# VH-VL binders against o27280, part 39

Target 1, 266 residues: o27280
Amino acid sequence: MDSMNVPEVLEIKRIVEESESVKTFIFSWDFRREVRPGQFVMVWDFRDEKPMSVSLIDPVRSEIGISIRRVGEFTDRVHGLSEGDLLGIRGPYGRGFELMGRDILLVGGGIGMAPLAALADEATARGMRVDALVAARTADELLFLDRLEAAGVNISTCTDDGSCGFKGFAHERLLTLEENHDMAAVCGPEPMMFQVMRILDERDVPAQLSLERYMKCAVGICGQCCLDDTGFRVCAEGPVFWSQELSRVREFGRYRRDPAGRRVPW

## First folded at step 18 (VH-VL)

Design id10
Fold by ESMFold2, fold request of step 19:
Structure id10 (fold): chain C 266 residues (1-266), chain A 118 residues (1-118), chain B 108 residues (1-108)
Amino acid sequence: as target 1 above (266 residues)
Amino acid sequence: EVQLLEPGGGLVQPGGSLRLSCEASGFTFSKYWMSWVRQAPGKGLEWVSWISTGGRSTFYADSVRGRFTISRDSSKNTLFLQMSSLRAEDTAVYYCAKWYIGRAFDIWGQGTLVTVSS
Amino acid sequence: SYVLTQPPSVSVAPGQTARITCGGNKIGSESVHWYQQKPGQAPVLVVYYDSERPSGLPERFSGSNSGNTATLTISRVEAGDEADYYCQVYDESSDHYVFGGGTKLTVL
């Protein structure tokens, strides 16, 4: 792998404003460096480097898209960039989503829809039936609805405030949906993913979940992304895990860790 | 304790039919995709069929499509393979296998011999 | 139809390292799994996800996967390692599992 651990400096080709707080940055990409939905890249702004999900994988146009939510100093700086500006990209890294069967349920919360939008494109291109439950706090924060609809995805929505679709949490909406899918893919706030995982397990729907943990090296050396009891490194053995892998992990959905490794409540 | 048990197979004439069963124990059968994999005498492993949890979706190798039907009964923890229009090339040891993370197989039965001959 | 190619046989002296290859077009983009099968027995999973080891398997078993080749490596080979070895992937385009043709490992 020629440049996996060294950033390639790429020009921002196009910026899509997905919401007030989320932008998708589109780059030209040589698909000899294959990218799978659920893998991540490290984005370098020449000061700091952060992991970001790939939301668009378009071999026909030779483009990838990286969706970034504005949540702090790094992402504020990146959101201030314009088309033609430069970013460094390392990767891709990690284990992506794996597809099986004739249909799939996607459950995404907030920016967690980013990798699931890429997965939806791949699943529909393979002829799978795709149902998506798209969750956010408010209607204005529901991501990728038009893109999913254009791809033929069957969309259900929920918002915490009821401004669009079901009023409530994703797992509450899930209880009212069809129970049978060959598989599911889940990405969003970890408490949401834990509740969704429990429901899918009760329905005997095999699921893959994408986790976030603190990352530094992205190649499995530093140990900052490890999980309790298993020693799984999210950057190497994940970020996508099968629910069977996560059932042995006590910390999942219970607490998080700060950069020093200390337990912090959700 | 964790096991897949395939009661004996059989001898059958060309054009005949046979149903294989595979009884699971020691794990929650209904949560896993299941497969049949066969091995002709002196040959390698050949995947035959797999079935989704709940049995809604089924998939077959080209060599058996239209002649074999996979099914499952979660109340009995049992996987089935209904074979019809049998040919000499179907002579093999038939294994049932349990899905494992990554789309591998972690638990295999010991296999049952199916012989198709005159 | 995705095809996996393995050498029919590999021979190695006891205590040495055996390498068994599995060739496939862009196999480095697939998750590759490896099985050991001794005569008269069912296959046993020895490596999954290219390089992960099932619980209880010796550290001597390892795997790698890049480009068009996946490799099962068995270090400090013992007589008990004599067996047939199969690689396997899942082909998402067909929803089929695919096995390689198998490699007989002989320990001389």
Scores: ipSAE 0.825, ipTM 0.918, lowest interface PAE 0.8, mean pLDDT 89
Fold by ESMFold2, fold request of step 24:
Structure id10 (fold): chain C 266 residues (1-266), chain A 118 residues (1-118), chain B 108 residues (1-108)
Amino acid sequence: as target 1 above (266 residues)
Amino acid sequence: EVQLLEPGGGLVQPGGSLRLSCEASGFTFSKYWMSWVRQAPGKGLEWVSWISTGGRSTFYADSVRGRFTISRDSSKNTLFLQMSSLRAEDTAVYYCAKWYIGRAFDIWGQGTLVTVSS
Amino acid sequence: SYVLTQPPSVSVAPGQTARITCGGNKIGSESVHWYQQKPGQAPVLVVYYDSERPSGLPERFSGSNSGNTATLTISRVEAGDEADYYCQVYDESSDHYVFGGGTKLTVL
């Protein structure tokens, strides 16, 4: 984990519109700075700097892609950029996903599919069988379906409103899937990840989960240690954690924090 | 008490067979990948095989592929290594080991000596 | 066939710092784990994820990993630290675990 790094200013080579609210920005990348699926970068628009997941890792073309959901002032400005415009990039940072075995289940909700799309590419390149459960609120927000299909990933979908695939939440769809996997990787809204983690644990499927709220901890911006209600301390590099690490943390899946750090129920 | 207990081992002739077992206690055996790791006399550690939590995927070092079979029985919390077509080079202390985060091993058995000699 | 290379031996005086290296192609991109093995005993995990200590291990055990070299560092070496030390990675391309050849630490 590098501290004190200066952002490298890179040209946007290509922009892919993944949905109405999500764009992937593609940059040339020198792979002497190795990047693993599940790691993130700090994106600097010359006014502000935010962590963003890497969604494409292409050493052959010397390119990375960073998928950004439009959710506020910073991301609105970035979404307004064009090919040829500049952004600063620091990184990569954080712990990436680790792969073992012959097959993997991916469970992604919304923008959480971004790091899992990168992982799917790596897993298929290794010859693993990849199943993906892709979840969103509506069909228009299902991400990376064409890319996953082209990679040979077996896709199941679910939408909250039933507009595509199973109607309901990702964990409800997962209960209807009986196939066991050697491992799983999960990224999405924290309540979804908690419910999915429970099911995978009951099925004895080891899982890694990517938690965006721990990205700042991974780069040292957080300035705090996680403390469980029992006085048990959790200070760990994220954003990717094994489920065994997270089962000891009572905050996960139960509440979020407001800007002042106060607990707020989900 | 978290423990791996390896009864078994012994002296066998080249070409012979032997089955090792490793009985787990103090943790939920079915939730972890498991490995066998061996150490020839005076030599270093050599990974032998690992098995997925459900037992459906198995992996072997090149030196033992086709001769050794790893298996597990979650109802008995037991890991097995069926060794066949044994060679003198298979003489080693055999350890079972439990997966730990990062793809390390945190719990090891005390090891069982297998000697392949005429 | 990923290979990890360790020096066969390292000698250190009591109270000094021992450094044991583990070489591998782009090992800085791997998670490196370290084991201590005393004569007649099973290996014991002393460092994982390059630099993390298991619960109950002395703070004087630490690790680092960058480029082509990972290093286990033992500060304030005691006679009881005399042991063989192994580095280990998981090679995703083969789905094999890989150990280094081991380093005998002698405390003179």
Scores: ipSAE 0.822, ipTM 0.917, lowest interface PAE 0.9, mean pLDDT 88

Design id4
Fold by ESMFold2, fold request of step 19:
Structure id4 (fold): chain C 266 residues (1-266), chain A 118 residues (1-118), chain B 108 residues (1-108)
Amino acid sequence: as target 1 above (266 residues)
Amino acid sequence: EVQLLEPGGGLVQPGGSLRLSCEASGFTFSKYWMSWVRQAPGKGLEWVSYISTGGRSTFYADSVRGRFTISRDSSKNTLFLQMSSLRAEDTAVYYCAKWYIGRAFDIWGQGTLVTVSS
Amino acid sequence: SYVLTQPPSVSVAPGQTARITCGGNKIGSESVHWYQQKPGQAPVLVVYYDSYRPSGLPERFSGSNSGNTATLTISRVEAGDEADYYCQVYDESSDHYVFGGGTKLTVL
């Protein structure tokens, strides 16, 4: 039961509808199994198993939350579940975010805010100043705003259609903010992360990026990691990487992989 | 040709002051947190202080807080440690060290000896 | 404040495997880094993120970290591996870097 290699079957304690397409599933959790922001779990619906980011880490209430966007058959089935229904969870896996300094900028697009919401809670608990740029296509898709505000996070928003906050893309809003930060954390669509990373690098703001497609169990590029000149890294280093690690990855920001593993331009 | 060079150091009396410098070359200095780490003769490594890339956020070990000030000048690729109210216990080799992924230190200077004695 | 505990010394015969431990409460949830320091020299990073090697370090150096113990392993030990070895973490709760007390590896 205590092996991270075997899913633990847990009851869904509570479901929060974050948006029309995103739900957070909350479980009781024994924090002897420590969980860090940026790590992921494998969610098993007794038919298939998919990696999902942890969005809530609450040792005081002994709860974790897993935010899941409805995007296909697996997530449709999970979204059809109710409180009291069962899911298997194994983990956590992967490298979490690392915190240093006195302040941090979070830049999240869509469901990418899920791991950043967990990080915001940890950063504020450490006494860091937290600024968050929350991006989505529309106001209805902005995630976790009330939770971030309650945690004392300074929120900026942007929407593609301008229905809330700045009208435009996250990187365009970032250019107008002009804040200096000790570090940043970024998660969202890869094109957004690439543009944001370039701006942060120009400003000499160290950034960590959470990249779903380098997850050990979910991507077709298992075993491909950032490389030093003569060194070799294993697939488990992600999903969180420093921007310095990604500067040597030719594929990041240029291509994605189709289901057959072939390179496809963005 | 990645290098950290700590000129300075020397003998100083208790209660005195000394400024250490660490000149960086072969990498983009402004992109990395920097630290000072010291080692008393025959003893282990002790972290002293670190500074953010922008130079605005600084942290200190309890043993030096209030007496030492870390700073940096990116135009000169130089890290500084202003040491004041020096004590015999501050006698050590002082290293500057560059942040590396994982919050490690990958590049260290050769170290400079500070001796605090009458 | 977070404390890392290392044995003060370890002795090993040439060609054998040296294991140097670094104890800490829940150290398995930390990223542990290891440094080699020869007399009169600056420390050199030999393992970072628990188990990764910097470029140019021989495969003989490896690391692991779980529970309350991180371990630096040096296989096929050579006389040149004789040095002091330090483990290090960053303690987020204090915002301090923390080093272990060091382990002298003697190759006999």
Scores: ipSAE 0.821, ipTM 0.916, lowest interface PAE 0.9, mean pLDDT 88
Fold by ESMFold2, fold request of step 24:
Structure id4 (fold): chain C 266 residues (1-266), chain A 118 residues (1-118), chain B 108 residues (1-108)
Amino acid sequence: as target 1 above (266 residues)
Amino acid sequence: EVQLLEPGGGLVQPGGSLRLSCEASGFTFSKYWMSWVRQAPGKGLEWVSYISTGGRSTFYADSVRGRFTISRDSSKNTLFLQMSSLRAEDTAVYYCAKWYIGRAFDIWGQGTLVTVSS
Amino acid sequence: SYVLTQPPSVSVAPGQTARITCGGNKIGSESVHWYQQKPGQAPVLVVYYDSYRPSGLPERFSGSNSGNTATLTISRVEAGDEADYYCQVYDESSDHYVFGGGTKLTVL
């Protein structure tokens, strides 16, 4: 019954095209395997497997949704699949977001909105006020806006090109927002998260940030997901970290690692 | 270095009021959620209340809701608990406690005894 | 509404291993924290997030959590470990902190 370390082969029930580069794959899910916003699954296409964010958690319809950005060979193959095709899913893994207080600010960039969309559903269901700052390069890449609006989320947008909302970066838009929040959740490109974290710290807003690193085992054995300085394993101690945990990490916001463990620029 | 200090407690009559304070030092008080936790003599720990970093949001155990008010003053690094309509079952040592990663408490005050007795 | 259940007492010989349980419905899906309280003193955090040790705490303190039971394990117990031990979670459904009833560890 609890075979989370062995992929379960599931049929793709529905595919939602969220943008030109992002699709959400929806599966039937037995919620005796509980899933929390911010946890991830390993998606297996029978050749390789990669960690992917859960963006929809719907116990009423017994469904989960996994949002996948087309970024390389694995995700190209998965984007080529159709409804009725099979994928292996193992998990969920990792720490999810933790909720406290009466309101929360979500700051998401690109595909980083995926776990935050799931969190928004959870937070609104708990009666929290949810504000979301949704960032992208251009308007057509803003994710989940209709879903967030339907959930009662107060949305602010920013785009690099100004085609929707504030013209500029997420942290620049955040500086022009005047409200304080009880807490925040942040997910997106790591340079964006670093800048947003600094502003939230100055405002005394406790923040949780979701990191991505290379993963192999997903259970903390292989060491491929480790951060500099702390030895944190993103798959075991994260992927969601409190900002207080990340203040010790030189790597955060400055560089990333390839599968061989070499430092490479963002 | 890091310290939470509560003033001494007292004896108060049923129906009475008492204000507790907790002075913080050695950490940036304004960055942390704060709680009150109490312990009746010979009994276990019971969470009482917590307050958000900005003081905007407050939460209470059912046993004290409507009678106790948590507040904070970040300019004085001080947490407060205003206790009203006190009952014998409110007799306890009252601790202030600092939020820690995972919604735990890492720093506790030494506690102050409140006795509610006729 | 969430309830944590601990045994009232546990006895162990010096040098042996003590195990203190915390029962709760699906507690394996919660983050469980543990506190040590010696007579006349404030509680001290000894384990958080089920199994992490605060800085400076001896490695002989450890924890685990699965199913309906979380466990605090103290290896090579010393007389100084004699104390009350409490488990704690945060219940998101009520927005309340919840403590177990406490376990008195006796070292004989």
Scores: ipSAE 0.830, ipTM 0.921, lowest interface PAE 0.9, mean pLDDT 89
Fold by OpenDDE, fold request of step 24:
Structure id4 (fold): chain C 266 residues (1-266), chain A 118 residues (1-118), chain B 108 residues (1-108)
Amino acid sequence: as target 1 above (266 residues)
Amino acid sequence: EVQLLEPGGGLVQPGGSLRLSCEASGFTFSKYWMSWVRQAPGKGLEWVSYISTGGRSTFYADSVRGRFTISRDSSKNTLFLQMSSLRAEDTAVYYCAKWYIGRAFDIWGQGTLVTVSS
Amino acid sequence: SYVLTQPPSVSVAPGQTARITCGGNKIGSESVHWYQQKPGQAPVLVVYYDSYRPSGLPERFSGSNSGNTATLTISRVEAGDEADYYCQVYDESSDHYVFGGGTKLTVL
């Protein structure tokens, strides 16, 4: 039996407050279970379970980090936890990012920067040049800037209100950046990702994008995270997709399915 | 029809040079990483080199590094492999291959034979 | 350097199931792709991302990958399946594409 599907009860080793609404929970991890940036884990608070991206991978300290944005009941409960408290974690699941080339552009919005932060660490460790476009509504919601800078990432910031960096949306800022990347990785609000993908395609920059969908089983069985027409399961075929794959997904950037299976706009 | 055509192979003396070309059609060439893969007679597949979409980054197998140069011309939808200081062990059928998701190769040329012999 | 190990040959009777293995250190964490090559022809992608088939490939072709072994499975083998099969990964440590040594599948 594959023990990967059984939640392991882990103690929260540390909590890093990334912003007013985002915390990173750090756990001891057995790296015999390989984990890659872009993969996710199922986090269980013994009441409910939610998929969360891995935002930190530290084989030296034998730790992983999970960044969680406070957005609802589950995350409210989790944000109320303290160091030493317990959570159930199973995984990792899904396809992670794949690295090629010598330079990479990361485009992240809000909590979407979580998996990209992990990717940035991996890419810089490989000696890649990493540029990151970090977007948020306001300056105080920009995530992982110090961490990225420490890793040697060239950061460009974008805020809706102009409180930090470029005033506007990520895709608008992207239009002003140099076109000199071998590939790109994108994660954030789907409308943002849609626009960013369009621009990258026009620039002939291969791109990977991480999608967010409602997940239940995480193992490709329940179908809750299926994308229309293609039948792609975000938990199995994703959450990281190549732009070539997403170009076939008609719902991408347009709508998603809610927990009841209804089409809802972004 | 998606196609890769590989002219330019032939017989060359040891120490000589040869330039291979691969012309792409049926897809947007500029949007994909491209590779060369070779196969010595009766042997397996060996990756030789790959190049980024913009041609800014190139990578080589250790066996050819310093001797081979991969390049591309988007205006001509053509991939190139400049081979120099050729050795007998470079004798092989050379395939150009198109990048596919997951870092696979979904489209291959029919290959061109390069024979290095005195 | 990263090494992929394949058996040099596999024999199977028509209608039976052929399994071709590809061994590599922690290969289960890599994306494995498989190619079919018939004599005098270019390789053809038959399985990508461990277990997915390109359009047009029959369902008889499947793949799995876990631990240190990836496996290409060809069910209900036909005479036309006789070919060399190669597994392939990308080694991020060396920025090299890596192919296995190839397996000759003989249909008896």
Scores: ipSAE 0.933, ipTM 0.959, lowest interface PAE 0.5, mean pLDDT 96

